# Ledger of designs, part 20: VH-VL binders against Probable Brix domain-containing ribosomal biogenesis protein

Target 1, 224 residues: Probable Brix domain-containing ribosomal biogenesis protein, of Pyrococcus abyssi (q9v200)
Amino acid sequence: MMLITTSHRPTRRTRSFGHDLERVFPNSLYMTRGKKTIQELLMEAYDRGYERLLIINVWKGNPLKMTFIKVHPDDWGYLGYLYLHGVKLQREMGFRGLNPIREDMPLVVTTAKRVGLDHLAFAQVFSELTTGKFVPRGDKSLLSIADKYNTDVLAVIERHPRGIVVNFYRLDVTKERAVGPLINVKIWIMEDGRRWDYKEAFGIKVKPRRKEGEAEEGARKDSH
Key: E = the ipSAE of ESMFold2; O = the ipSAE of OpenDDE; V2 = 0.75 times the mean of E and O plus 0.25 times the DockQ between their complexes.

## First folded at step 10 (VH-VL; framework fv_anetumab)

Design w3 (from y3 with light chain S95K; at its last look DockQ between E and O 0.02; V2 from the best seeds 0.00; counts 0 for: pae E 11.3 > 2, placed apart)
Fold by ESMFold2, look of step 12:
Structure w3 (fold): chain C 224 residues (1-224), chain A 120 residues (1-120), chain B 111 residues (1-111)
Amino acid sequence: as target 1 above (224 residues)
Amino acid sequence: QVELVQSGAEVKKPGESLKISCKGSGYSFTDYWIGWVRQAPGKGLEWMGIIYPGDSDTRYSPSFQGQVTISADKSISTAYLQWSSLKASDTAMYYCARHSGEVYPAFDIWGQGTLVTVSS
Amino acid sequence: DIALTQPASVSGSPGQSITISCTGTSSDVGGYKYVSWYQQHPGKAPKLMIYEVSNRPSGVSNRFSGSKSGNTASLTISGLQAEDEADYYCSSYTKSRTYVVFGGGTKLTVL
């Protein structure tokens, strides 16, 4: 399904996140970035038969951005980006030593039972970014969905006060709870123009765009 | 309380059509796969195919693809197995069974069977 | 593509333990966690005895246990009793999970 790597000079936490993703994206591989260029990464992904390249970007030691790239030797391109509030690793959720999935099965992308339209839209977007299969949740359990679509692994889009959460289940490990990683998304952007920003969605005030050379209007500052 | 009840035994001649039924009760019929299993006299179990009544997603064993039709009518909680032209080799016991995706990822509830006899 | 091979027959005396094997024709049996076992008495529908390799549904005696090692699943019946005389089938999915496969069945005779 995908080749997973990082920006240059990743931290231990970022590498751990990449390995956690390897354990929930079927037939995927985490690869050390080293000094490889994006062209070298794309050729490696193509040679191994991956459809996607995922790059986890780091800032001040934390995974802050996930970049999804279509793999093709002559027609590669950026698909979209997730900007993150943060992640929760599988080990922080109590799971260690999980093996990658090498069986032929899809990643199913669905939602929690009680979500809004923004969450449904993101479930579709996430399925496109990952080549997963979007399945509407309805009143069905995750077990019944997994049985219908012949998979052990589901990504579940959930509500969060300051964003959208992706949480992963591996039903071959346990039926009782998610194994992670947990991904808390604050912004997602698709190259086709679709996007979501938690500040706009929750009515958080956004400072107006400022052009270079414009003087600040001092009368707008109020002293209390 | 949860059960699958199949239609009664059939005695048919080669070339006749037949549609046998499997009615589910005591559970949410549209939320579980229903499989059909053949057992020829003195022989083992053979999986024929499976249907998800909620959307009629239907899958066949390669051995039975094009030989039978599996369908469901969710308004009356009933699955069907049908032949357009029976052969003597279709003489067998036919079971329906529920695939338990919730608790038992296996065939946990079986119908009583429908004996189909096809002779000259 | 999974083909599941079982011995045609197994016998044992009352009180003994016996094991029925179910071997895949490839190593992918070990990757399919949904191996199940069914008991069938003459003239009756099959009954689920073991699901997911080793789990018993409620109402199934703890004399029945299941395991898997490599490409072989096993059903073990301890403390063999006359009523255990029946046919036993294993089942799993193909690699693609789109087809269900039954083993050929094992006739258990209690001597």
Scores: ipSAE 0.006, ipTM 0.558, lowest interface PAE 11.3, mean pLDDT 85
Fold by OpenDDE, look of step 10:
Structure w3 (fold): chain C 224 residues (1-224), chain A 120 residues (1-120), chain B 111 residues (1-111)
Amino acid sequence: as target 1 above (224 residues)
Amino acid sequence: QVELVQSGAEVKKPGESLKISCKGSGYSFTDYWIGWVRQAPGKGLEWMGIIYPGDSDTRYSPSFQGQVTISADKSISTAYLQWSSLKASDTAMYYCARHSGEVYPAFDIWGQGTLVTVSS
Amino acid sequence: DIALTQPASVSGSPGQSITISCTGTSSDVGGYKYVSWYQQHPGKAPKLMIYEVSNRPSGVSNRFSGSKSGNTASLTISGLQAEDEADYYCSSYTKSRTYVVFGGGTKLTVL
């Protein structure tokens, strides 16, 4: 499915998050970034048969951004970005040492019940980014969905007061609850122009970023 | 208040059919699994099966598969347990219960029970 | 299939601590990790006391606690009170199947 790596010099928490993702994305691999360039990573991903390269960027010691890149010899490119409020690791959710999925099964992407249009839109976007299969939730049980698509793993888009949450179910591990990791998304941006911002969605007034460019033009006029 | 209310006690003869009900209130009925649990007189709890009222996904215990039918009417927030032909051994208290979560969590809400007596 | 074994009965005096065990005999170790406990008074419906081995629902006394070691889950009741006299059932599920199993139940007597 995808090759997963990090920015250079990742923290332990970021590495753990990468490993958690390896455990919920079918047939995926976490790789230590080392000194590898993006080009080298793409080549490696291609050689290994992965369709996506995921790079987890670190900020202030935590996962900040998820960058999804399409792996294709003739058409590689950035697909989109997830900006994160934060993550909850599987171990923090009470799950340790889960085995990666090596069986052939799809990642089903669906939503919790009674979610808004933004959640549906994100579920579609997330499926595109991950090569998952989007399945509208409707009134169906997660078990019914899992059975229908012959999968043990579901990404479920959930409500959050400050964004959108992605949670993961591993039905082969437990049927009680999600195993995580829990990903709290504040912004997503697609290369095709689609985007979502939690501040805009929730009516939070963002102070206009002063365009840095207007300060330089004012200083040049006073020197004449 | 979240509650499950079951239908009243039943007295039946062997060979008769029966359908008992469990009505949910105080929550979104379609969002939670409802299970049925049998308790014979002086015996323990036996899980019979579970239904998701949203899409009527139904799962049975192997011991009760083909012996009973579990169904739901989401329009009236009601789950059902039915027999086509009762046996004396079906004499028991029957409980409906709600799962606490979206998949298979513990039963957090219980009905008051329905006593079914089957005798000649 | 998961089989859960409980002692038929336990007893204790008021103020004491008692423990009820629930032992699983299944190879489905993952399903047994998620044990629930129910209290049932005579003529009443069961009540959820513990879920996921050690979590208490809202409204359940902190005198009730759950733990697990190996294939044995335990319910501990501290500061035993007369009102604690009831039947207690453990439950779990299997990974391979979509069904729940109950233990045989334990009758707790407060002396």
Scores: ipSAE 0.443, ipTM 0.768, lowest interface PAE 1.3, mean pLDDT 90
ESMFold2, look of step 10: ipSAE 0.000; ipTM 0.455
ESMFold2 (binder alone), look of step 10: mean pLDDT 90; pTM 0.926
ESMFold2 (binder alone), look of step 12: mean pLDDT 90; pTM 0.929
OpenDDE, look of step 12: ipSAE 0.008; ipTM 0.553

Design w4 (from y3 with heavy chain V103L, light chain N55D T98E; at its last look DockQ between E and O 0.07; V2 from the best seeds 0.00; counts 0 for: pae E 18.5 > 2, placed apart)
Fold by ESMFold2, look of step 10:
Structure w4 (fold): chain C 224 residues (1-224), chain A 120 residues (1-120), chain B 111 residues (1-111)
Amino acid sequence: as target 1 above (224 residues)
Amino acid sequence: QVELVQSGAEVKKPGESLKISCKGSGYSFTDYWIGWVRQAPGKGLEWMGIIYPGDSDTRYSPSFQGQVTISADKSISTAYLQWSSLKASDTAMYYCARHSGELYPAFDIWGQGTLVTVSS
Amino acid sequence: DIALTQPASVSGSPGQSITISCTGTSSDVGGYKYVSWYQQHPGKAPKLMIYEVSDRPSGVSNRFSGSKSGNTASLTISGLQAEDEADYYCSSYTSSREYVVFGGGTKLTVL
């Protein structure tokens, strides 16, 4: 799915986050950055058959930013960026020793049952960044979605007072709660001009839809 | 078609109250924010505040907090800007404008403006 | 606090291209906030010309274009015409107030 690495000189916490992502992005690999350049990383990702390169940037020992890059030998490019309030590691959520997923299954990206337009928009953006499959939540349970799309892994976009949360479920591990990592997003930016900023969202809110009859819990605002 | 129509010009004295209006038509009034923008004679645009008529959620610029009241009556698709006690410094053109939302923040439809003159 | 700085005036001759700058005092991380541009002729309400840095509403001439670099957004008007003579304002969100802010405005004179 993707090759995951860090900026140069990662901390232990940043490496742990990268490994946690390796355990929830199917068929993905965490690779030590070392002295590799972006061009070298892109060629390695291409040679291994990955469609995305993910770079985790650090600040003061914490993950600060996730950079997503399209892998192509001649037509590579930056796709988008997540700027984070922070992360919660799988071990901080009570889960240790999870194995990477090497089976042929998709990452499904969906939302909590009650979310706003910002969350719906980000679910679509996150699926683009990760090559995941966006599935509208509606009234469906996570179990029914997982069964329909033949997967054990869901990224669920959830509300948060100061951001948008991505929470990961591994239904082969437990059906009772998320395993993590938890990603608390404060800003996301796509190279095509779509973006979101929690400070702007706090100042001018997206309001509940009035247009009844829509399938997912509210109206969606898709980016082109 | 999509339109914001403001109430007419006002001439007032310091200390008087005033409420000016902004009526929306041609769109679902409760689904968009309405902002108020001041322009003193010969000066630039100043954002005063914004309201979501659907639930009356109201935000003010720090410069205008406590100076004016922004409100809406969704049953008649009308937003209001009001003063309890006008000052000479309130002399300005006042615009209302529709805001397109948080993901694409812009004022895409503007009212024609209401000139408020405050003098003795 | 973030203020949007614009030049007080710019001028150009018919047929020329001109650029109006809009500089923020800082950016949060990596990019500047959403920027929109408004044109105002004397005695008239402002009109939206550009939103989200570079997008044009329907009915706005493609002679108007927007861009950004670092903390500065730019409005470029190509093929200047007499009717372009107006005041131009940029607008964006500010992090400290989490509200809308307008730049001070730029008077464009077509010579």
Scores: ipSAE 0.000, ipTM 0.407, lowest interface PAE 18.5, mean pLDDT 83
Fold by OpenDDE, look of step 10:
Structure w4 (fold): chain C 224 residues (1-224), chain A 120 residues (1-120), chain B 111 residues (1-111)
Amino acid sequence: as target 1 above (224 residues)
Amino acid sequence: QVELVQSGAEVKKPGESLKISCKGSGYSFTDYWIGWVRQAPGKGLEWMGIIYPGDSDTRYSPSFQGQVTISADKSISTAYLQWSSLKASDTAMYYCARHSGELYPAFDIWGQGTLVTVSS
Amino acid sequence: DIALTQPASVSGSPGQSITISCTGTSSDVGGYKYVSWYQQHPGKAPKLMIYEVSDRPSGVSNRFSGSKSGNTASLTISGLQAEDEADYYCSSYTSSREYVVFGGGTKLTVL
């Protein structure tokens, strides 16, 4: 599914978050970034058959940005970004040492039953970013959905007072609750121009947006 | 069978109050948004608002905000639309409709409609 | 505010194919991704014909199809039949305000 890595010199928490994601994205791998350039990472991802490169960016010691890149020999490119309020690790949710998923199954992306239109929009975006399969929740149980699509793993988009939350369920581990990690998203931006900001959505006065140029500078620094 | 059944036709005078109902059956009433749509005689469909019966979260069209009240009683799987003071311009067919299991605007189940006539 | 514009009327002969357009005029393009179409016969409640631009509910004829290009969604009815004579409405939403809008409706006449 995807190659997962971090910015240079990740904190322990950021590494842990990367490993947590490896455990919920089917057929994915966490790789230590080291001194590898983005180009080297893309080559590695391609050689291994991954369709996505995910880079977890560290800010002030915490994972605060997720960058999704399309892996294709002729058409690689940035897909989108998630800006995070924060994350809750699997260990913080009471789950340790989960095994990665190596069986062939899809990541199903769905929503809680009670969410907003923006949550559905984000569910679509998240499925695109991850190559997951979006499934409308309706009145169906998560178990029912999982059975229908022959998967043990679900990403569930949920409401949050400060943004949108992605939570992960591993039904092969437990059917009672989410295993995490919990990802709290405050902003998402797609390269095609689609975007969402929690401040705008919640009517919070936002300081004038700094121009789009700062996202490019962060990517350029990681390419060297 | 999934269905929405609305209350019968109403004939009222200006200034009177009115509450009409929409009862859902054949599905989990609390898990779907239900909306109200107005259609004046010979006119198009107008979205009025929606309610989530599970927690009674309600959203109104700007045109109908403060003009009507949408509510629900989940214990009897019923949604309501009410006026405190009717106007002649409120004369219309009113439909309730369920979202198609999605929060996006796809109304897959419709009530049969309630005709409200307001005349002096 | 978002607005959806439809032609007031369209007509066709039995067996022909006709298309009804629905154009969004708002800068909020996010809502247009999820366009629905409704058929309404005189004196009847609307019926969902298309949702999410191109998907058909169970029981809806495959003669009905939906598409979208830019800010314009289209409903196409192939093999036009007499029973297709009705009013047709498109619908969408704005994600920023989370409210639904209907088009003005199109009267389809089968000649």
Scores: ipSAE 0.006, ipTM 0.513, lowest interface PAE 10.7, mean pLDDT 88
ESMFold2 (binder alone), look of step 10: mean pLDDT 90; pTM 0.936

Design w5 (from y3 with heavy chain T30K, light chain K33R; at its last look DockQ between E and O 0.03; V2 from the best seeds 0.00; counts 0 for: pae E 14.8 > 2, placed apart)
Fold by ESMFold2, look of step 10:
Structure w5 (fold): chain C 224 residues (1-224), chain A 120 residues (1-120), chain B 111 residues (1-111)
Amino acid sequence: as target 1 above (224 residues)
Amino acid sequence: QVELVQSGAEVKKPGESLKISCKGSGYSFKDYWIGWVRQAPGKGLEWMGIIYPGDSDTRYSPSFQGQVTISADKSISTAYLQWSSLKASDTAMYYCARHSGEVYPAFDIWGQGTLVTVSS
Amino acid sequence: DIALTQPASVSGSPGQSITISCTGTSSDVGGYRYVSWYQQHPGKAPKLMIYEVSNRPSGVSNRFSGSKSGNTASLTISGLQAEDEADYYCSSYTSSRTYVVFGGGTKLTVL
């Protein structure tokens, strides 16, 4: 349901991340950016029946930002942004050559069993960004949730000392652990004004976060 | 029968310490957030903070950060609100409430309230 | 950053419909997202009436309904009854701060 692409002239790592996302967002497609404009990408996404356009931006060789856009020929718009500490690719988690999901099944977005209020809020936000189905975790196993909602793929929001983690499970591949990619989120911003910043939430004493493309001494934290 | 039952009313002097309690029953206490809400006499509701008893993850309103301590003992299904040194301005009704984030993303069950009076 | 503004009081006669507003500040669009409404009679604990803007919990009369337009949420009480005389509070989660915020409350008087 998502068309996935990058900023212009992506690195190999960023392309790999895009392909990893293609393998965990059901009925989604990674497409080479080339010289296409946003308007041209929206046209292609609309013609192919996608509801979302995802753009992965890079900085210093790493995917650092994900931009989510609502697809509509006359009423398109930016929905929100994830700024990342970093990512861990499927191959770095021990998985290679996974097939994209072409069956009609939802992405389920849920949480680990022990999470905070920030994680619950982000699970709802992430489901809105991706058109996934938010399912509260409670005491339910991931298998139980997957069976109930007829899916093999879950995005699980997890705790992390310096951010919020999204980790992907493909239960058709293995029931024992996540396949990835792992996304370590440091800031999320919705165009409707909802937002979260790891520095505010965890009380970390650092300089304020600079806008994308600006520099301040020592204020930025990168992921692993 | 899901209930939150709070400890009884307190009459205290400025400078004294106090710990009030909120006991849950009829549900899995450790798996739901418990919030504390203050209501000064004749005034509105003020959120003070929230705790997840399962792992004691605790969040405070900026207005109450450092002013009170929120804690829980999941083995006896009880949450606590405590002051190390009460002020007259702490005179208020204090409610605990269960957050129903899985079904009702709101405070769906409220305790009966604990009236705290602090006067010379 | 964010506040929820309610009128201090509203009044209506038995059988009428009344509406109580809850307006988020203009700092961002999401200041009132996931609004819930609570009813409080004097000396009693608050009671949840509406969650997620427009949903009623089990056991709440369908005379109570909620809606949202722009940055304003509304609680509507149809067929006003004497027992509806109470204080009403809206509440929301601030997305930027992950905090709960209550509105200042509205005293409903049934004439």
Scores: ipSAE 0.005, ipTM 0.460, lowest interface PAE 14.8, mean pLDDT 84
Fold by OpenDDE, look of step 10:
Structure w5 (fold): chain C 224 residues (1-224), chain A 120 residues (1-120), chain B 111 residues (1-111)
Amino acid sequence: as target 1 above (224 residues)
Amino acid sequence: QVELVQSGAEVKKPGESLKISCKGSGYSFKDYWIGWVRQAPGKGLEWMGIIYPGDSDTRYSPSFQGQVTISADKSISTAYLQWSSLKASDTAMYYCARHSGEVYPAFDIWGQGTLVTVSS
Amino acid sequence: DIALTQPASVSGSPGQSITISCTGTSSDVGGYRYVSWYQQHPGKAPKLMIYEVSNRPSGVSNRFSGSKSGNTASLTISGLQAEDEADYYCSSYTSSRTYVVFGGGTKLTVL
């Protein structure tokens, strides 16, 4: 499914998050970034038969951004970005040492019950980014959906007061609750122009970033 | 207030059919699993099965598979437990209960129970 | 078959702390992470007291706590009161089999 790596010099938490993702994305691999360039990573991903390259960017010691890149010899490119409020690791959710999925099964992406249009839109976007299969939730149980698509893994888009949450179910591990990791998304941006910002969605007034460029033009006029 | 209300006590003879009901209120009935639990007189709790009213996905305990039928009508927020042919051993208190979460969480809301007595 | 074993009975005096054990026989580690405890008074429906080993629902007294060690889950009741006299059942879910199992129940007597 995808090759997963990090930015350079990842923290332990970021590495753990990468490993957690390896455990919920079918047929995926976490690889240590080392000194590898993006081009080298793409080549490696291609050689290994992966369709996506996921790079987890670190900020202040935590996962900040998820970058999804399409792996294709003739058409590689950035697909989109997830900006994160934060993550909850599987271990923090009480799950340790889960085995990666090596069986052939799809990642089904669906939503929790009673979600809004933004959640549906994100579920579609997330399926595109991950090569998952989007399945509208409707009135169906998660188990019913899983059975229908012959999968043990579900990404479920959930409501959050400060964004959108992606949670993961591993039905081969437990049918009681999600195993995680829990990904709290504040912004997503697709290369095709689609985007979502939690501040805009929730009506949070963002102070206009003073364009740094206007301060420099004012100083040049006075010197003349 | 979230509650489950079950149908009244039943007195039956062996071989008779029976359908008892559990009606939910105060919450979205279709969005929560509902289960049935048997308790024979002076005995412990026995999990029988669960149903998701939204799509009628039904799961049975191996011990009760083929012995009973669990169903639901989400339009009236009601779940059912039925027997085609009752046995004396079916004499018990039957509880319906709601699961608290999306899959198989704990039973957080219980009905008051339905006493079923089967005697020749 | 997954079985949960509880003591048939426990007793304590008012103000004391008592513990009820629930021991699983299955090697299914996943199932034991989701132990729930129910209180049942005579002639009443069961009430959820603890879920997921150690979590209390809203409205449940903080005198009730849950823990787990190995294959044994425990319900502890501190500051025992007369109203605590009831039957207590543990339950667990197994990932290998899509069903819930209850323990045999424990009768708690307050002396």
Scores: ipSAE 0.218, ipTM 0.711, lowest interface PAE 2.0, mean pLDDT 89
ESMFold2 (binder alone), look of step 10: mean pLDDT 89; pTM 0.924

